# Ledger of designs, part 1: VHH binders against Octanoyl-[GcvH]:protein N-octanoyltransferase (lipL)

No score or structure here was measured in a lab: all are predicted.

Target 1, 288 residues: Octanoyl-[GcvH]:protein N-octanoyltransferase (lipL), of Kyrpidia tusciae (d5wvb5)
Amino acid sequence: MKQVEWDDTLWSRWPTWRLVVEEQPGTIEEKIARDQAMGRRVAAGGPPTFRLWVNDPCLVVSRRDIVQGLRRGGDPPREVDGLPIRVRSSGGTAVPHGPGVLQFSLVVPRMDRVGMEEVYRTLCRPVEAVLGQRGWRAEFGRVAGSFCDGAHNLVVNGRKIAGTSQSWKGGLAVPGSRNRGYILAHGTLWVRVDPEQAADWLNDFYEQTIGERPIRARASTSLHLLPGGEGVDVRQVIAETANVLESAMGPQVKLERVRALTDEEISWGREGASETDPRRVAYGVDRP
Positions, changes and structure headers below are counted from each chain's first letter, unless a header gives other numbers; Kabat numbers aren't used for antibody chains.
F, E and O are the ipSAE of ESMFold2-Fast, ESMFold2 and OpenDDE, as the mean of both directions, binder to target and target to binder. V2 is 0.75 times the mean of E and O plus 0.25 times the DockQ between their complexes.
[cut] stands for letters that were removed.
The coordinates of atoms that the task and the answers printed are left out; those that the model quotes come from them. Centres of patches stay.

## First folded at step 9 (VHH; from f1 with A33D T50Y)

Design h3
Fold by ESMFold2, look of step 10:
Structure h3 (fold): chain B 288 residues (1-288), chain A 120 residues (1-120)
Amino acid sequence: as target 1 above (288 residues)
Amino acid sequence: QVQLQESGGGLVQAGGSLRLSCAASGFTFSDYDMGWYRQAPGKEREFVAYIYSGGSTYYADSVKGRFTISRDNAKNTVYLQMNSLKPEDTAVYYCATEYFETEKVYEDYWGQGTQVTVSS
């Protein structure tokens, strides 16, 4: 079990952080859009925010997934096996949402000298610590054939356990600018997911969009399938993550734990929900 | 460092024309899609026109037939020719591009905008 290091993260960069352990109801698309709503608040001067949340069952894909599918000539799929499809603002590829899948989101101000790797470390460190308390060593790595593959996924024993991505929004491209706006990073942790079922959903989506079935079920795993993980539950992981953050921050950083985003952020999430629609992404720009 | 600078805005009478320019630097311009967006007072920013790196174009319904987007890759510049202007076209106009970077990071860049005012 390796000592978790916090000094290579952004956690001490600001004196106050908001930790949201979300209990607010909402539609699938509203919950996705709340990440952008948090970004809007942070860009306007609100505190950097870490959000722990769970969505209802759906498949969440990137803008790139939709656009690449359009090159084959057809409407983007609206569902796969009864799961609605929605689009997120960050990069990467398709991931499942649902009651066994923990979403964790980080929003900080967009500033020069904040690098992509530092942001991924900041996003993932609380989860790494929770996994470490259970005897599981997570590390960044690629796993061929896994969902949302890349060098900054979390891997345990050679199998992917969490996918991650980022969205850097509002960069002002003028002389002398240091790039203003927000950085959103989020991860999808498989707590209680059947990898065979998830691979079927993901491959059904890719078959409809790019004509391929690239996902290997055994490239990924879920916490409940790890030794000692049989009883693990998303609510337990949320509680443990919140406790780890409170313990790690201590007197150096004020961590304001709340159960809800502000009323304004909820309203903004409702306003932005339509932007998660695959057709809005595909046809919000006129066809050729 | 990515830089986008709009120009060509101003005051124009209804029915008139303007041509906006966006000078780009700090990236390989010919490889990237470029877009024009606008924001009227009290409204959300909305899409106007888009030009793919390969030259295909796309327009919002409200401007189709009146506006033309084009690019000059030799000058690293994207243009928006706006004809038959209406008071409803009054807005700040922004050019923008998107960078797709490795490791699943999506990043955007926006110019500071140029004001277009169409008087009736």
Scores: ipSAE 0.383, ipTM 0.714, lowest interface PAE 2.2, mean pLDDT 85
Fold by OpenDDE, look of step 9:
Structure h3 (fold): chain B 288 residues (1-288), chain A 120 residues (1-120)
Amino acid sequence: as target 1 above (288 residues)
Amino acid sequence: QVQLQESGGGLVQAGGSLRLSCAASGFTFSDYDMGWYRQAPGKEREFVAYIYSGGSTYYADSVKGRFTISRDNAKNTVYLQMNSLKPEDTAVYYCATEYFETEKVYEDYWGQGTQVTVSS
């Protein structure tokens, strides 16, 4: 009998998973709201969920990025070289989004037994597997000068190819809560991204906010730049990721694949939505 | 250690007002966004208001125009002025922040909550 081989991940911890595959791009606001919706669903007792998605071109920045700029006395930019800047409600630092970037999200219940490391491993294992199938070993590691750098970047040949972050919501953070809460882990994989262009965008943002250009183009790579990946696109990687998940799961784990969240879930995602305009985040939305 | 403590809740008649306070400690308060949430009996926790570290505010549609979120960084306190209260505003109100942890992990922290009851 086939068993889940990812023993160091959470994939075998639950008998049922939902796989959401969104191939169509959309606004970052919509896409972020859907991650939130997934979180709420899981917190409410729904199955843990893995989501593959892509969004419209934008530079997604954190509130921290905005605050840093404000401290320096500069106005947060709304765009860089025509690329719109949007603020996410989750953590991390500036990350370029677009048609060449695969987004992947993991939502699991917030529990005492779950650790940050396990979550990152769980999040990245499918992507690692896909890269492995293509002949590339991806490892966790920091890459100086890379976007949203951390210990849990996916690195191929010393260059970052994917960034990651986590948000732990509710549950244990609220004593006596009836909701279990959820952990939302995020990943971005560069499939068809020009590292030079991405670096320029990011550096333009950072120059305007903190007066620095910290991003090195050579710190990151993209799948299409790897040998044998020249013709790859995000759609292909989505399909490969779905396939590797299905292949990795044993009979004890059921993957429910869907193309979209339910209308009800989508409605949940709109609740508690925050301002994404960096200027409005900085200076006020409802204040005169 | 991040700590949040709500106060100011109580019983009020419809149309009345309350001012909630949330005292924060254990982190650089001025650097973080603060939010108010509420949970009514038998319902899920819902977003009420948000104030960014930069001072910008955001409100749920259900409370917009009636509630005002503010902060005093010198006192490490976030406030929720609640005017024109309605029975449907009855809930336990929670203060929350998203704190940056190591390795790009952001974690929500919450207070114990304060009960707000609006009588008809």
Scores: ipSAE 0.390, ipTM 0.708, lowest interface PAE 1.1, mean pLDDT 89

## First folded at step 13 (VHH; from k1 with L58R)

Design l1
Fold by ESMFold2, fold request of step 17:
Structure l1 (fold): chain B 288 residues (1-288), chain A 119 residues (1-119)
Amino acid sequence: as target 1 above (288 residues)
Amino acid sequence: QVQLQESGGGLVQAGGSLRLSCAASGFTFSDYDMGWYRQAPGKEREFVAYIYSGGSTRYADSVKGRFTISRDNAKNTVYLQMNSLKPEDTAVYYCATEYETEKVYFDYWGQGTQVTVSS
């Protein structure tokens, strides 16, 4: 029998995982809310899930980003530079979405004796492996001035390539939860992103909220800018990530690859889409 | 290990007052923002009031001017003073908090306390 190569991760913890290579249409806000919909299913007893997806152009921010603007007495911005702003449930700071940006999401049951670091390793190992196949060594690290900076982002040659964050939801907050809730981890990988343009969008948002322009374009990079990366696109990276994950699973771990979330999850995503609205988060919306 | 325990609910006539308490343990209380939420039968949970770790407050429009959230960091307790109660305030009231570290948001919820407002 084979052993899973990622033995410091959660990949061997469950006998069955779902891999979603998403092709379902949806609005910007519906696609964001599908992460919580997956969480709801996992909390109700569904299999742990890894989702590969792409959104239409927007900026996605955390609740903390919105609260910061409220503490300064300002209304949350609804858009910057023509990009809609939407709120996610996980921590961290603003990230871009768009056709050159790969979103990867992990949902597992919330449980004791699992730490946030183990979850970050589980989220990122498939991407780390894909980058390694292309000759790029990725490691966790901080890069001052990068988007969504923290100790658990992916860094290549001193520049950030992916931002990550998590949301741990207790079972009382999750409709139909059979478990103690769910853990959602989410990553944003820059595959074909212009770092100067992205820094402008992110800084325009922060100028409006905290009065600062903290993002340095050179702190981040994109796969297409790495040596040998000129021809890379998101579709190729999705396929490579799915293949790496399938090859890494031994006979004891069943990986069920699908192209779609269930009809129920799609319905829950529509239900939850309004929770991504900055004004709902700020004024007329359920607080955490 | 984090525990939130609500108390102070009960039956009250319209126009009356109640004070809810939420005792917190298992974390550094003064660092956390705290909130009250409620759920009426057949409805989704809704925001009621929030108090930031720095002391500023926010309220849902439906309770503004009638409810007051406060905290006592020495007692690890958050309060909700509810005045001029109406039948539509009938719900289970929950104390909750959210914490962020290393870009991870955690939520924690109490078990709830029933408030029933009769006419």
Scores: ipSAE 0.376, ipTM 0.733, lowest interface PAE 2.1, mean pLDDT 85
Fold by ESMFold2, fold request of step 17:
Structure l1 (fold): chain B 288 residues (1-288), chain A 119 residues (1-119)
Amino acid sequence: as target 1 above (288 residues)
Amino acid sequence: QVQLQESGGGLVQAGGSLRLSCAASGFTFSDYDMGWYRQAPGKEREFVAYIYSGGSTRYADSVKGRFTISRDNAKNTVYLQMNSLKPEDTAVYYCATEYETEKVYFDYWGQGTQVTVSS
C-alpha cells in the first residue's frame, strides 16, 4: 500500500479549484497556449486550475533552448525528424508531446509567500498518488542524461518518467490581472513512449542548436515499460488522476470538474498561438 | 531577490531628450536580456526596446531612430536614451527582465518612471 500526503501542497489554499479534463480540439500551438490562457483567467480572479491534456506529436522547447542556439549563431529549427518544434513559456529543456504523453498543468495566483518547491509538490502530488496506487514510488530527483533534468523531475526505479517546469508571470505582463499575476507549472509524463526514439528526437534538436547530444535513452522510462504497466494508456491515467483528486479534495475543497475551457480562454489560446513559434521568439517578437 | 529600479524620468518639451536608467540587482545581470516598455494612461503597455545579453538590440517601429537602448554590465544598468521626444511618448516607462533558475522562468518588472512630453 502506498500513501501520499497532501498537507505540504497548495491544494487546500483555495476553497475552489477547476479541474479540466480537456476534450477540446485545437492545433498543437493552440493547445500549448491554453496554459497561458488559463493563467490569464486566474490572474483576473478565476479559480486555480489543474489541466489534464494531450497534444499531437511535436517537440516543445523553452525560451532558453532558443537563446542558447542563437548565441552559437544557429537559426532555431522549425522541425526535427518531421516533428514540429514549438516554444513554451516555462523554463527547462526540450520535451516530447504526443498521444502517449500526458500533459498536466497547474495555474495558481502569483503570491509572495509561495515557493517554487511548493508549486512543484502541488503539480506532482496527483501523479505521485496515481503511481502509488499501481505500486510505483515516484520521488523528485535528478537523473544524469535524462530529458529536462533537474531536482524536481519524477523518478521511478532510478529512471525519469516526468519532466517539470514553471513560469511565473507578473501582473504587469498579464492583461486584466487583478492579482500579482499567475504561476504556471507544467509536467510531461511518459505513459507510452519509446525512450530510444524520444532521445533521438531530443538529441537531434540539441545537435542542431548547440552541437551536443546530451540525452541518454536509458536515463528515462515510460509507464508502459514498468513492471505491471504494459497495458496502461493515457486515458486510463487521466481518469485515475481525476478520481484521485476528487477523493483527496473531499468536502473541504470544491473541485469543479469540466471537459472544456471557457470560450474566452479558447480565444486567448488562439491569440497566443503565435508566441510558440521558435522564429518569433528568436527574431521577430515585440516583447509585452 | 530580484529588483529593478528606474530613474531619469521627468517633464521635457517636445523635441527634447531624456536618458532613463534601470539599476538591477539580485541576479547575474550580464547573463540576461533587458527591455524597456511603456504604458500611457488608458492604454495597454507596449514594447519600446530590447537588448540581448550579447549586446544586440531591437526597437519598436514607433521609436526606431530616436531611442537607443544600451547596457553597462559593470554597473548592472540598462539605459534608454530618448531623443526627438513627442507628446505621444508620454507614458510610464518600465524596465523588465526575464530569467530562469531551477527550470522556473520569471518575469520581473520595475516600478516605472514617468516621462511627460509637453507641446
Scores: ipSAE 0.345, ipTM 0.696, lowest interface PAE 2.6, mean pLDDT 86
Fold by OpenDDE, fold request of step 17:
Structure l1 (fold): chain B 288 residues (1-288), chain A 119 residues (1-119)
Amino acid sequence: as target 1 above (288 residues)
Amino acid sequence: QVQLQESGGGLVQAGGSLRLSCAASGFTFSDYDMGWYRQAPGKEREFVAYIYSGGSTRYADSVKGRFTISRDNAKNTVYLQMNSLKPEDTAVYYCATEYETEKVYFDYWGQGTQVTVSS
């Protein structure tokens, strides 16, 4: 029997996974909040889930970004350069969303003996595989000056191609727990992004909030800028990612592919949409 | 290991006051923001008050002007002074902190302390 190809990941830990290739429309806020909704579902006993999705143009910032601005006396902006600013729950710093950016999210129950590194590997292995199939070797690494920089960037030819972050919520998801939790991991893959434009948006945000322009355009790249990637689009990458996942799991792990989250999750996303408001995050009611 | 332990809960009459404490350990307390949340029976947990590492505070509208959050970094403790208590303030009150490393956001919660306000 074929084993899961990625033995350094969590993919084989559960016999059933949900693969969401999202086709359900929504506002930028709803789509962001759907990750938390997915977390809620998983914490409640739903299957671990991998989500592929795309957002409309916006700048998605972290709570850290908001707090950092506040500490310097700034009022969190709701937009920059005409782009809406919304807040995600995971760590890191600001990332641009848009039609040329593939979002990929992972949610698993918060369990013992699960490491941060393992979660990042689980999250990124499908994307790495797709890149590999296209002839691009991606590796984890820091890239100074890149957006949302960290040790678990996907790096191709010394330039960041994808950013990643996580959020660990609640307690252990074990039977009888009063505070069942989940682990959310999120990645952003630049498929057709202009690094210069993205850097400008990000730097304008940081200049406004903290008086700095830390992002370097050359620190990041996009698939369409890689050799042989000129014609790549997000739709293709989504399809390839779904295919590589199905292939990698083999018969041991069942991937239930769906086109949308459940109606309940969608509803939760709507409810959580307001929590993405920078002003609400800063001054309003926080929700665990 | 991060640990949060709430105390100070109890039964009080409407209009009364109560001070909650949360003892923190396992991290550099002074560097992190702290928050109080509450959960009433049959309701979702809701935000009450937040104090930043820099000392700034924010409150839920429902408690603004009545509750005061403060911190003593020397004691690794965050407090919630609750005045003019109302029956609707009855809930389990939780202390929480958030921690981030390697772009991983972590939340930590105490076990909670019961606050009951009688009419």
Scores: ipSAE 0.476, ipTM 0.837, lowest interface PAE 0.5, mean pLDDT 91
Fold by OpenDDE, fold request of step 17:
Structure l1 (fold): chain B 288 residues (1-288), chain A 119 residues (1-119)
Amino acid sequence: as target 1 above (288 residues)
Amino acid sequence: QVQLQESGGGLVQAGGSLRLSCAASGFTFSDYDMGWYRQAPGKEREFVAYIYSGGSTRYADSVKGRFTISRDNAKNTVYLQMNSLKPEDTAVYYCATEYETEKVYFDYWGQGTQVTVSS
């Protein structure tokens, strides 16, 4: 078995990985949809991929968020407080995107004997390492009142700094499968986010859709609010994440670093962009 | 673990009817939406019908007025009543659910059941 620094992750599972440090421009919809495009590629036999990317300001909600609103008789909003609302494929609830939020996505083939927790560990280990290098220990944990709360938040000093979710799409990616699938894991790291503002946006969304304001600003933090992080920006964190990942893999795992997805994946992202529309999710063609 | 098993497929003549069933287990069936999908040879798998946990439904345009999705929560079963079948309805039909736990959406699919509509 190949040796990597992170033995409890999936990083050694495959001999070759793709690291996308995304510089390819795109609409908020395209950028969201590129995760699924990446999934399509992986399911078809492409290398497992880790993607670092940043989106323009928007609220990204889950299918659950849309369904909850629908069940209450509401038409899914396409914007709140001037922010576009778009739908991702992974679980959880609403998360803010923006220039101060690092998006990190992981896609691997949907295989047997892969655990949800293992995927979360794989997804988060690079970010944990970066935080560690900066003097902060991040741990998995729930934080009541935080955005997209779950057991696999990254928590620093009791406050959520990163949210995570997954989507296991299709069937097993094995020979003969008629529905080759993939596992998509997505994380958001708050690098320069105002928790108060984020909470307001999220709460406005939830108030409009389900009549609640569940988000507490104090439940979350941002890297720039941590001691020593005042001058941090997303670009720096991206670079650090890429570097720590490359270092952790060593020579035993090939990590191909690229600046963009393939043209085909980009095209698939464009095709899938419409699927991020809350109205389409609500009333259009439904796909898992 | 989540299990889905389709049944009821077969060969029918155009204009005929079939009723597909999907038996579900391994999760609280009543809490989850269910969907039917189909895949014809050489084509991508496509949405057919969807039923919410609350009972509301939606359909692909190609099957509206002909197909009816329903569910029996007591039996953990979702159904697809297919009337006025056409040759273009020929496909493997799959039952699916999106199970969620710990912010993970899990697609679960049955093995599928073949529906063949002859001219």
Scores: ipSAE 0.505, ipTM 0.825, lowest interface PAE 0.5, mean pLDDT 92

Design l1
Fold by OpenDDE, fold request of step 17:
Structure l1 (fold): chain B 288 residues (1-288), chain A 119 residues (1-119)
Amino acid sequence: as target 1 above (288 residues)
Amino acid sequence: QVQLQESGGGLVQAGGSLRLSCAASGFTFSDYDMGWYRQAPGKEREFVAYIYSGGSTRYADSVKGRFTISRDNAKNTVYLQMNSLKPEDTAVYYCATEYETEKVYFDYWGQGTQVTVSS
């Protein structure tokens, strides 16, 4: 009998998953906040969810980025070089969003036997498979000078092509828990991104906030820059990701594909949109 | 290992005051935000107060003007001064923090301390 192809992941842990190939429009803030909205649903007993989405041009920074800027002094910027700056809930550092960047998010219940590494593997396996189908082996690894660098970058030929981070919220999602929580994992795959331009945006942000320009353009790559990838677009990669995910599931795992989150989740995203404001993250409601 | 431990809860009459403390360990306290939450029986957990690493504060509307959150970085402790307490403030109060490692942003919670306000 066929089993789930990825044995080192969480895909077989739950019999039903939701695959969101997002077609619902929204502001950059709403789209960012929708990840947390999915978290709320999953924590409440909703099915674990994998989300494929694309955002309008912006710099998405972490709370860490905000804190570092504050320590140096000055207000967090709301934009740089004409790009809006918004804050996500996961860890790491700044990442560029835009039409050439595939966002992929994973939400599962917060459980005691779920590990950080396992979550990263679960998140990235579909993307790795797509890259593999295109003839490129992606591996986890650090890439000095890359955006949002960490041990769980997807690296192709020594260059970062995808960044990842997680957010663990609330308590264990078990019966009787007073604070059911969720694990959110987020990745960005560069499909059609100019590394030079991205580096400039990020470095301008970091220069303004912490007085440094740490990003190196050559540390990262994009799928369209790989041999044979010059004609690739994000829509193609989304379709490929959805297909490989469906194919990888065994008979005991049901993957329900939808084109949008529920109306309630969308509403929660709208409500949470203001929380992506760097100034709100820095000062809250009572700004000094 | 991140640890949070609340203390200072108890029984108090309406109009009275309590001061909660949360002792933190296992991380660089001064670099992280701290928050207080509460959960009454049969109700969902709700936000009470938040203090950012930079010192700015935020309060729920229901406690604004009555509660004050503060922190002592030298003692790795966050406080919640609760004045003009009301019966509806009765709940288990939890201390929480956010901690990051390996680009994973965690929230951690204490075990909670019971606050009971009698009429």
Scores: ipSAE 0.452, ipTM 0.816, lowest interface PAE 0.5, mean pLDDT 91
Fold by ESMFold2, fold request of step 17:
Structure l1 (fold): chain B 288 residues (1-288), chain A 119 residues (1-119)
Amino acid sequence: as target 1 above (288 residues)
Amino acid sequence: QVQLQESGGGLVQAGGSLRLSCAASGFTFSDYDMGWYRQAPGKEREFVAYIYSGGSTRYADSVKGRFTISRDNAKNTVYLQMNSLKPEDTAVYYCATEYETEKVYFDYWGQGTQVTVSS
């Protein structure tokens, strides 16, 4: 079992964290908007939060994906191959959501003395630990042609297994200000995904937006395709991740495990769901 | 440290004009897109206008044809020229920048400047 170091993360920064193992129903867009709703609560003084969740099938893209398509002069697509398209608030590129894909989200207060690297480590350490317990060594790295490629995706044996991104919101840019807002970090772990099918969905999106098919199926893998992973499912990984966090925190950090966001957060998620609409994002830059 | 400072707000009669300015520092201004947003009492902040680093512009439908966003890269300043003002334009106006690096999206906001349009 690989020991994972927690000292270079934010996990000990606060005495209390909320762990949401989400069981609440919701539409595709509501579930995406709940990350923003958690951000709103944390910015208002709520505890830092880690959320484990699963969405219904869709393709989730970034604002940059939409803007690139607009620069080519076309309306953003609403779907590809029967998959609805929704926009997340974080950076990066397109990722699939669905029953075989685990979403993990981290929200902490925004502050000046925290860097993006530390946030990525904090987001990913629980997943690194779970993979290590199963004998899989994950590390940060780029894999050309993979979904949501970048220096901070998780890689196992040279293939991407999880994409990650961040959104830093509410930065007050005034002299002498200590920024107050929230940092959202989000990861998409492929637990039971067919890489060929996923590459087709992602490439069909990019073909319609930028006229390219940049995703190589072999650049990514899924836990169920790793040695010893055939029977793994998302429920198992969720449970293992929650247990790893509870064990790693010990008595020095109170980890409040819940099944649901607050009623206010659910309401804010419903209010914010329209902001995931590609047309809203596109026309919010030029028209609402 | 990123800094954004709006100015030029005030009270103006309906049909009048006003120009807002936003002085920026702490980043390479010419490389970044800039935007104006507003928040009316009791409402959420909404998009008004956007100018890309390359100079192209975008507007909310409610202000198209009346408002003009522009930038002066030599002065690190973005402007919002507001013409044909209506009482519904009454709001606090915010300058903002956004950018993405290493899959991290950032936003930064000024403190805002009040625009009040009387009838």
Scores: ipSAE 0.440, ipTM 0.735, lowest interface PAE 1.9, mean pLDDT 86

